# VH-VL binders against o27280: the designs that were tried, part 447

Target 1, 266 residues: o27280
Amino acid sequence: MDSMNVPEVLEIKRIVEESESVKTFIFSWDFRREVRPGQFVMVWDFRDEKPMSVSLIDPVRSEIGISIRRVGEFTDRVHGLSEGDLLGIRGPYGRGFELMGRDILLVGGGIGMAPLAALADEATARGMRVDALVAARTADELLFLDRLEAAGVNISTCTDDGSCGFKGFAHERLLTLEENHDMAAVCGPEPMMFQVMRILDERDVPAQLSLERYMKCAVGICGQCCLDDTGFRVCAEGPVFWSQELSRVREFGRYRRDPAGRRVPW
Below, E stands for the ipSAE of ESMFold2; O stands for the ipSAE of OpenDDE; V2 stands for 0.75 times the mean of E and O plus 0.25 times the DockQ between their complexes.

## First folded at step 19 (VH-VL)

Design Ag14 (framework fv_marstacimab; at its last look DockQ between E and O 0.85; V2 from the best seeds 0.00; counts 0 for: pae E 2.7 > 2)
Fold by ESMFold2, look of step 19:
Structure Ag14 (fold): chain C 266 residues (1-266), chain A 118 residues (1-118), chain B 112 residues (1-112)
Amino acid sequence: as target 1 above (266 residues)
Amino acid sequence: EVQLLESGGGLVQPGGSLRLSCAASGFTFRSYSMSWVRQAPGKGLEWVSAISGRGGKTYYADSVKGRFTISRDNSKNTLYLQMNSLRAEDTAVYYCARYDWYGSFDYWGQGTMVTVSS
Amino acid sequence: QSVLTQPPSVSGAPGQRVTISCTGSSSNIGAGWDVHWYQQLPGTAPKLLIYENTNRPSGVPDRFSGSKSGTSASLAITGLQAEDEADYYCQSHDSSLSGSKVFGGGTKLTVL
């Protein structure tokens, strides 16, 4: 309904290889279009359009970064692009993270660290203490460690296979870390986020969680991103929700929906 | 500069009481869990008690549970240890220590001596 | 007995390498709890030397290193110097002891 709803064709300014399977694509950006950590953009490769997390918000250099994991045909094509190639970007969309207090915990699984890396930059710029639990299946898939360390973030890592840091799941590592945070921000596989949310709730730590649902329109019209029980649309009322909002949702962490709207297991 | 300064130690009879204080400066006190760790003369380190940054959770070694009470006043940046029903085996230097997120003690005070002797 | 076992003493000549072991169990190190190390110079308070198994705080020389494997941890000191003569403690957390941090019994390092 405005310039946000029509893709703007932008030149890829720089590509950062974050891991074997994840690249960050950096674009010039006019920050009169405000971008908040936790918001997403729709990336258009002139064939398909997919939602992607904003991982870098740099008003000083007038840049944004979009981190993309190679997982299928669309992302394979995008990963094949070079600096100078074009992509369509529309957005940003959705509700971003809100910061509160002085001490924040970030818990990210895989590509879920992308929006949290952007949040870490904002939190450290505000003078907050930032602790980050960075999780992946294996060491080579841990994201943004050098960037987080350079920003002064206290990092703990965990890997399913034990190749780096704690061997096990993010929620298992969280139980072995000290609890002393004003808030938490969580993003990653939904089963991980459910387990982490439960621990944070028991610790009385306000938490915001970023959900990924199948999206089509990004403006709340099509209903493809709806949550059971509440009618919340991930693209309009989320993707970031407070844990109390999600506690009213039976589907969270238990199943997902395919493009036809049918429940499928995680 | 992070500083921790213990006070309140001294000589006390068995069965007596003391209250230790630890004045903290150079950091946001309420953001950190705090602990007491003791060391009997010529002996090793023994963890005594801990308290969460906001004071809602307290923990005690079995050797002191029911006799010692840890507390904090975040408006005064001060950690306390109320020690009741003191025994000879409580004789030690008592250190105030700050926890980090990883569960290590990243800063220590110089300690205050408690002697329990009849 | 301490739940974390350290040798009572170790020694080495200047320039040499020494290691100090810290042996735990399935309820502490083996359950995934981190190991931290402290140096206590004679007559002083302990000082954090290694945290989260392998990390050095700012100002700790790289000749100090830590490792963890299975139910045990190790502190290595290379390029041994006279000033390294001190007591060294490992520390972790034990799941079987409610809310407990646990220290090893300590190791006296003598520089010959």
Scores: ipSAE 0.448, ipTM 0.757, lowest interface PAE 2.7, mean pLDDT 88
Fold by OpenDDE, look of step 19:
Structure Ag14 (fold): chain C 266 residues (1-266), chain A 118 residues (1-118), chain B 112 residues (1-112)
Amino acid sequence: as target 1 above (266 residues)
Amino acid sequence: EVQLLESGGGLVQPGGSLRLSCAASGFTFRSYSMSWVRQAPGKGLEWVSAISGRGGKTYYADSVKGRFTISRDNSKNTLYLQMNSLRAEDTAVYYCARYDWYGSFDYWGQGTMVTVSS
Amino acid sequence: QSVLTQPPSVSGAPGQRVTISCTGSSSNIGAGWDVHWYQQLPGTAPKLLIYENTNRPSGVPDRFSGSKSGTSASLAITGLQAEDEADYYCQSHDSSLSGSKVFGGGTKLTVL
């Protein structure tokens, strides 16, 4: 097994088309190297490197899955790959989700469902009751529904255009659902997470949220993913944070830093 | 298999009291909110009261506020309804029902009959 | 007197399509609260038929369908069968009643 921070060149074992814009790439994995839901890996296509969440953890098959949304040049190249092609994988990195209690609520938006899908598998394997609110702009962008259902997850959907489930946003849908959960895990657009966190805090439900920021090193040295006022590095202290931690982060739900370090509003 | 079994129903005079019980099995009781729903003879369904899984929140229909008290013992997997100051209009079959995540009643007991008559 | 309004009765012949309406207001269905449907066979407890407006629990035939629009909901039964003769209730939540669940008045379905 290679040392930390050295990319391993792995063959794409399978590709699952999750939606028009999202593919899951499956790799053989040596589970002597532990990986947890909520952690991320750096994916290297021998030209560029990007952080991606682990969406599948299967110790039985000795496989992991990485779900990638097509959003730019790097992901365009990756989406052009086929089974049998090679990618560099470095990691895993970051703090993953913690499971506690018996009842867990998952709230995910778009590609944010990737780490939550992995968490759902672990939670259900432990015998937890899992409720998942899955949000997307349209029905075609809803991710992992069949997988979640097969795992025994109770699913509620919402779409911006009402093409599937509740018409509206995740935080609006959440207000109309029953409140019996020991903890919550949230991942998606930051404005969504911000609103969902507020509701969960009002309900006294402990919540963990996974943030996305521009990452360069993934090892906490470059500072590109540093959150204002706290000094939290998303790649080191995160990407999963407790709501209490995020309450101290001024920029959360308001703005982020671009690759040049400039503030960019959400 | 999920099972709900109501008990404690019977005949009582107006102004009297009665305590209903619902024994639950086949699921993690504390994980679900529970409700009482009643149905007068030949009439429709009426929601009476609800209690959260942990028992921290209780809700009552206006028709029973101040007279009925819902409670639960999660160690015994039992739901209760204490009914005081009973009236003739409280005569009904009382059902124990489980809430699902969506706020629907996914499982019902067979009900217990409460008759308030002089 | 029910918060949600249903027709008292509907009827149909075997094989026909019937529809049961459930009319609410801006404080319940119109406020975004889901509508659920129950079937109550004679002499039995109610059974969940449709949840979250359109979803069928396991064991419920696909000839049962639900819809919701505005302040109203509807239950449709296609291919009507003799065993469908029962009372049907819609149920929702009313934001003006402090977390109270509300039922329709019920509809008696007769199969001719």
Scores: ipSAE 0.792, ipTM 0.905, lowest interface PAE 0.7, mean pLDDT 95
ESMFold2 (binder alone), look of step 19: mean pLDDT 92; pTM 0.940

Design Ag15 (framework fv_marstacimab; at its last look DockQ between E and O 0.91; V2 from the best seeds 0.83)
Fold by ESMFold2, look of step 19:
Structure Ag15 (fold): chain C 266 residues (1-266), chain A 118 residues (1-118), chain B 112 residues (1-112)
Amino acid sequence: as target 1 above (266 residues)
Amino acid sequence: EVQLLESGGGLVQPGGSLRLSCAASGFNFRSYSMSWVRQAPGKGLEWVSAISGRGGKTYYADSVKGRFTISRDNSKNTLYLQMNSLRAEDTAVYYCARHDWYGSFDYWGQGTMVTVSS
Amino acid sequence: QSVLTQPPSVSGAPGQRVTISCTGSSSNIGAGWDVHWYQQLPGTAPKLLIYENTNRPSGVPDRFSGSKSGTSASLAITGLQAEDEADYYCQSHDSSLSGSKVFGGGTKLTVL
């Protein structure tokens, strides 16, 4: 048995309120289990288990941070926890982001900024120029802006309601910004990622996109995270895919599946 | 410190040619699109031409299309403007300007004067 | 004729507030392109004053501010000082033209 397939019960060391609906839970972490931006963990609350984004990777302090949006019964229970309470963590799993070149574009929507915040820290530490387009529905839902600014990231914001920055969608804003990036990393609502991917492909910018799918095993055995027509497993071959890989995926940007496997629109 | 230094200006007869250079330093030149912007004596600013950081895309104002060619040599950190078929209305100070991500011109050279007169 | 329209001149007394308008269209400001502002002192190159509609670069006093609404933008200068006497240009992008960047015609600010 692989020890990474069994949850380790960890104490919540700190809780950071990122917004009304998003909290970051910080744990001590033994970095003999390496963690890369874009990988995920399975969080177990002793009743249910869900994949969650790693947003903070701090080997110096031996800490990992996991950002969780309150969206349902599981996340409501986790948001009700306090420092000192216990959660099960297994992982990390999946393929993380790969950095290349000297100029990187980040495009994040909502909680999708979580793995990109971790990537931004690594990119700036390498001396890369980092430009980040941070999207949300409203100004109050824009995540990690102070952290990105402190890291020296160039930020542009957009909000659906226009309460902060560009009024409109991330892909619309992207068309009005300069092109000069060696790569891009994209994470957020899948319809947003699909539209952003099309623009980046037309600009010949290599892009990596982080997908979300229903997961049960997280290690590629059960088939629940498979992408239609390719057999790619989000938990094994992803969650981070190159745009070229995703151009072959029929479902991307068009529909999702519920836990019963039924197609539902985005 | 970001520095942009134009050179190559001077007096040229109508129909003549001139090549402007802009030496860049203090930043990663290939990361930034660059423009030429000109200003005729006593007049406002006029955008002339732009080139992407990697050099793959070029853009020209209608007033100079077919006569001017923008180029760059990223190994020498140098921007160029080849000006052919010069006209009196091309008389101006020519500025080299760097684009930021937002599309502004965040750094400018001091300019080089081009005079087209017989 | 300039794609972006600015008044040719504005004036104000020391300590007062002035505004400089920049009027565009649906193919530039109205299409979501940012407006940037430049100050040009006599005999010098332009200097970036405002970028991305409202942001000030380091070293620009907070008495300079920008705004954008619809197809128009505005530069406001409060607490007017003699050193503010200069030419001011707005700049954006126009997707309907063969060129990428467009400037307003410029506004001469006179401090009385």
Scores: ipSAE 0.753, ipTM 0.888, lowest interface PAE 0.9, mean pLDDT 90
Fold by OpenDDE, look of step 19:
Structure Ag15 (fold): chain C 266 residues (1-266), chain A 118 residues (1-118), chain B 112 residues (1-112)
Amino acid sequence: as target 1 above (266 residues)
Amino acid sequence: EVQLLESGGGLVQPGGSLRLSCAASGFNFRSYSMSWVRQAPGKGLEWVSAISGRGGKTYYADSVKGRFTISRDNSKNTLYLQMNSLRAEDTAVYYCARHDWYGSFDYWGQGTMVTVSS
Amino acid sequence: QSVLTQPPSVSGAPGQRVTISCTGSSSNIGAGWDVHWYQQLPGTAPKLLIYENTNRPSGVPDRFSGSKSGTSASLAITGLQAEDEADYYCQSHDSSLSGSKVFGGGTKLTVL
């Protein structure tokens, strides 16, 4: 097997259009290289490289899926690709989600549903009950609903504009739902995750949250993704953290650092 | 298949006590909140009491507070309702019902009749 | 006297459309709590008909639909059939009652 730190050039097998702004790129994968929900890969288009969450793990088909939201120049180029085109993939990296208990709550916002969709597949395959709160700004931005439903996941939707499901934010919706879960997994906008974590802590539900930070090396060397006061590197100790760990991270839900290292508020 | 079976109903005098049981099967009992809902003859549904899956939280309607106690034994997959100081207005069919994630009652037992009369 | 208000009765002919209203307040439906609907056939336990305002459990025909707006909810039945004759209850949660579930008074639907 090739070194995990050398990009492997892979052919795009399939492209799934999840929404207007999100596509899932499917690749053949050698599962001798283990990958877990919550881990990420570095995607290289031979010009630039960006970290992306794995949203599909299919050992039966020997495939993985990477969901990418169109947000800038790099993702614009990637979204212009077709089936049969090539991308460089290195990884996987980081700490993924851990499953425990029989009942799991998933809370996802926007593209944050990507790693949670992969987690949902694993959880349901293990016979767990999965409840998923799926949030987005509008109905057309809700991701993976059909996939989750097909997997047997109980879904509740939330949209900022009320175009689908609960009108409001994920943490507001969560307050109106039953709270009997063994654990929770959360991924989305950091302000959302911050509020959701607080509620879950009050409910004594163990929670894991996946953070997003500017990431350059993915191997814990450059320090660009280091969290203030803790020394946690999102690419090495994360991106998945327990709520107890994040409680020690002062910047969580408050600010992040840009590529220049400057503090920028959420 | 999810099943809920109530028992313990019967005739009791005012001021008396009665303990209802609900035997659950076909699902992971501890993962679900449970409620008691009653229906007086010819009347509508009235929520009585609820208990969280782990039993840490209990809730009561004002009409039964201080008189009724809801509990559960997850090792036995059984829900209980201890009814003390019973009144004529407590006469009803008592249903046990499972909460789904949304807070609705997705499964109901067939009910057990409680009659409070002198 | 119920926290949620329903009409005591509604009626319709086979094939017609009927609606049952459920009126709440700012402490329940208006507070963001979902509305659920139940069907109770004569001599039977209630059955979940609509959950989370608009969703149908497996086995419930699509001629049953729910909606919610403001402090009120509504159950609509299209293509009314004889077997739809039953009592219907709306249910929600009330924030002012310390985690209490609340029911409407129930509506008797008669198929003419």
Scores: ipSAE 0.863, ipTM 0.924, lowest interface PAE 0.5, mean pLDDT 95
ESMFold2 (binder alone), look of step 19: mean pLDDT 93; pTM 0.947

Design Ag16 (framework fv_marstacimab; at its last read DockQ between E and O 0.93; V2 from the best seeds 0.87)
Fold by OpenDDE, last read:
Structure Ag16 (fold): chain C 266 residues (1-266), chain A 118 residues (1-118), chain B 112 residues (1-112)
Amino acid sequence: as target 1 above (266 residues)
Amino acid sequence: EVQLLESGGGLVQPGGSLRLSCAASGFTFRSYSMSWVRQAPGKGLEWVSAISGRGGKTYYADSVKGRFTISRDNSKNTLYLQMNSLRAEDTAVYYCARHDWYGSFDYWGQGTMVTVSS
Amino acid sequence: QSVLTQPPSVSGAPGQRVTISCTGSSSNIGAGWDVHWYQQLPGTAPKLLIYENTHRPSGVPDRFSGSKSGTSASLAITGLQAEDEADYYCQSHDSSLSGSKVFGGGTKLTVL
């Protein structure tokens, strides 16, 4: 295996509590190993391994951040860790986002904002105008608002229960906002992404969307993250896809495969 | 500093034509939708027309549809309003205004007066 | 015959709280479109006062606040000052008018 496929044991430099269920773990990083927003790493707690998006890329401080939502046994263990503890990290893997144009729209839901936050940093550093629609079920689940604001990002919020911002779903809010974007990056619940993609297509806005699938090897050999019919491997050809690519994916927005390979509805 | 400067206003006979211009500076012009908003003497604000940043989409109030044409030249950072078949009720100060992402008008010009009278 | 309805005038003494209402319908405010507010001083162009229902641009004092509920919106001014005497307009978007921005009729605020 290539050296990049061997987990490097890294010390947790600091932990940022983003919400009740989300923490960002920050690590020292050697930027001789390039990492792009939208790429993921495999996080190893010496028992199990899971793919996680990179949410912070800071070449100045030589740091990366990985935001993890507490959703199961693995993430429960990781959330129990403290600064100074160790994790194994291998990668980065996958295709990240490509920035183009001058005006970018970000649409994120829940933990899907993680890679978009990193993308926002890069875009603003390049002098791009960044508009971010941040969606969540409730106000308490909205992520990275202060960080985005500090970066000069224009923010609009949307919550299912109306506890903050627009009451409703991201695609509904999007219909009430101005256009004039050169490209869009989308990440969140797949049903959300599906609806947002439709709107962006109607508006002739090129869009990139980050998919989440069960992933095991991260190197395109095991097939666990293979999309039906197309044969796209989320870990190799993705996780970031263009809307034109996803238009060919029958399962997009409809179902996914679980670890046993069974169809699971969203 | 964002600046919007209207010009082209004046006195015109009913049925006549005028072309208004709005010179923009201090921001990336193509990134923003633009509107014309008018205000008759002693009256309220009335939206007239809007155009998308790239100029591909245009919108008009019913009161001016078929008579007015909004356009823009992004290479010159200029917004235009061609007004044909002018009527007395078109008499107003005409403002150019920039759209923010939320659909509000975050910057306005000083306005240019259009008077339609025989 | 403005699409959005405002009271033609309101008044208050210095230091008091005044409220300006903006009533729309199911095709504009009720359809989920944001409400924005503008202040127009005599002889000047309008100035953005509140955007996206509740947000203040830089330079706007926090004594100005906006709210939205159902098919209506409201502008509140606390600690009324002489310099607040002006015309105030609400603005939104109407789904039935194919991309049309809509204004209220305006409210003249007099500081007594």
Scores: ipSAE 0.929, ipTM 0.959, lowest interface PAE 0.5, mean pLDDT 96
Fold by ESMFold2, fold request of step 20:
Structure Ag16 (fold): chain C 266 residues (1-266), chain A 118 residues (1-118), chain B 112 residues (1-112)
Amino acid sequence: as target 1 above (266 residues)
Amino acid sequence: EVQLLESGGGLVQPGGSLRLSCAASGFTFRSYSMSWVRQAPGKGLEWVSAISGRGGKTYYADSVKGRFTISRDNSKNTLYLQMNSLRAEDTAVYYCARHDWYGSFDYWGQGTMVTVSS
Amino acid sequence: QSVLTQPPSVSGAPGQRVTISCTGSSSNIGAGWDVHWYQQLPGTAPKLLIYENTHRPSGVPDRFSGSKSGTSASLAITGLQAEDEADYYCQSHDSSLSGSKVFGGGTKLTVL
């Protein structure tokens, strides 16, 4: 049995409170199992198992960090844990981000900044210029700002309520920023990603978008992660897609699917 | 250290032409949009022209459109301004300026003087 | 006429607080474009003083601060010093002018 497909029980080494609703859980990790920014893991609390984004990849300290937003029963239980408690981790899974050129734009909404924070660390370590547009509903939910600043990332913020930075949506802010990037990486609420992708396509900026949707299994064979026009599965063929792969998908940005496969508006 | 050095200014008659250059060093030149900004003697700053880092997009103030051409050679780390059909009101110090992501001019050259008179 | 309007001059005594206004419109500051500020000492090139409305580049003292509200912006200088005597410019972008950067007319600060 491949260790990637069976949960390894790991001790929580450290917990970082990123916001009122988001914590980063840090574990020791054997990097013979390679991890790339944009990949995800399955987190098992001995009752249920959910996919979560990897936000910290530190081979030097042999650590990974997994950022988890409190949104329901499973994540409530995980947020109640302490350092020293145990979680099962499977993975990593999925296709990660690919870096190209020397100038990268990151656009992250809410917890979507988690995989982009890991990507920012890799990009800055390669000597790339990194510009990050960090979006949230409120100032208190802007994630990873201190970490990004310490890494030398240029930051702009936007909040729906205007409590920090630009008041409005990420795509509206993007229209008022300079365009000199070789690529972009985008992760956040799907409606935001759709609008950002449209602008980046018009600017001829190659973009990679991370799609996080309901998934039944880690290898993507159940069909519940499927996008309607192409049959793509997020966990097996993504979660990171190039914008050209997504441009032919009508469902992206328009609706999602419930567990029964029915279309539901965003 | 980021450095910008303008050259090519001088005295020219109305209707004449002049080509300005700006040598860039200390940064990855092609990653940044660049502008020319001018300042007539005793007057304020006036944006003249801009060019994207990869050179594909150019922009001009209405006062110079059709007469000036901005260009860059990223292999030489050099920005250019070709100035044709010069007029007395074009008399100014011309600055080379680098754009940051936010649209500010974070580094400036020391300027080169262009005088248009008969 | 400048797209962004600044007072032609302001003055203050050492140690005082002064403010310099920058008034725009719905096609520039009011459309969400950032305001940047520059200091130009006599005989020198302009120097970036404030970017993205409120941020100071490294090396700019804390006594310089910027703000933006509606269609206007303001530069505040506290603890005024003799070396602050200079011309100050605001700068933004105007969406009605394709690709156009716009400057205010400039403000001469005199330290009394």
Scores: ipSAE 0.769, ipTM 0.894, lowest interface PAE 0.8, mean pLDDT 89
ESMFold2, look of step 19: ipSAE 0.763; ipTM 0.894
ESMFold2 (binder alone), look of step 19: mean pLDDT 92; pTM 0.947
OpenDDE, look of step 19: ipSAE 0.915; ipTM 0.952
ESMFold2, fold request of step 20: ipSAE 0.758, 0.764; ipTM 0.890, 0.891
ESMFold2 (binder alone), fold request of step 20: mean pLDDT 93, 93, 93; pTM 0.949, 0.948, 0.948
OpenDDE, fold request of step 20: ipSAE 0.927, 0.928, 0.927; ipTM 0.958, 0.959, 0.958
ESMFold2, fold request of step 23: ipSAE 0.763, 0.760, 0.760; ipTM 0.894, 0.888, 0.889
ESMFold2 (binder alone), fold request of step 23: mean pLDDT 92, 93, 93; pTM 0.946, 0.947, 0.946
OpenDDE, fold request of step 23: ipSAE 0.928, 0.928, 0.928; ipTM 0.959, 0.959, 0.959
ESMFold2, last read: ipSAE 0.766, 0.729, 0.757; ipTM 0.892, 0.878, 0.885
ESMFold2 (binder alone), last read: mean pLDDT 93, 92, 93; pTM 0.946, 0.943, 0.946
OpenDDE, last read: ipSAE 0.927, 0.928; ipTM 0.958, 0.959

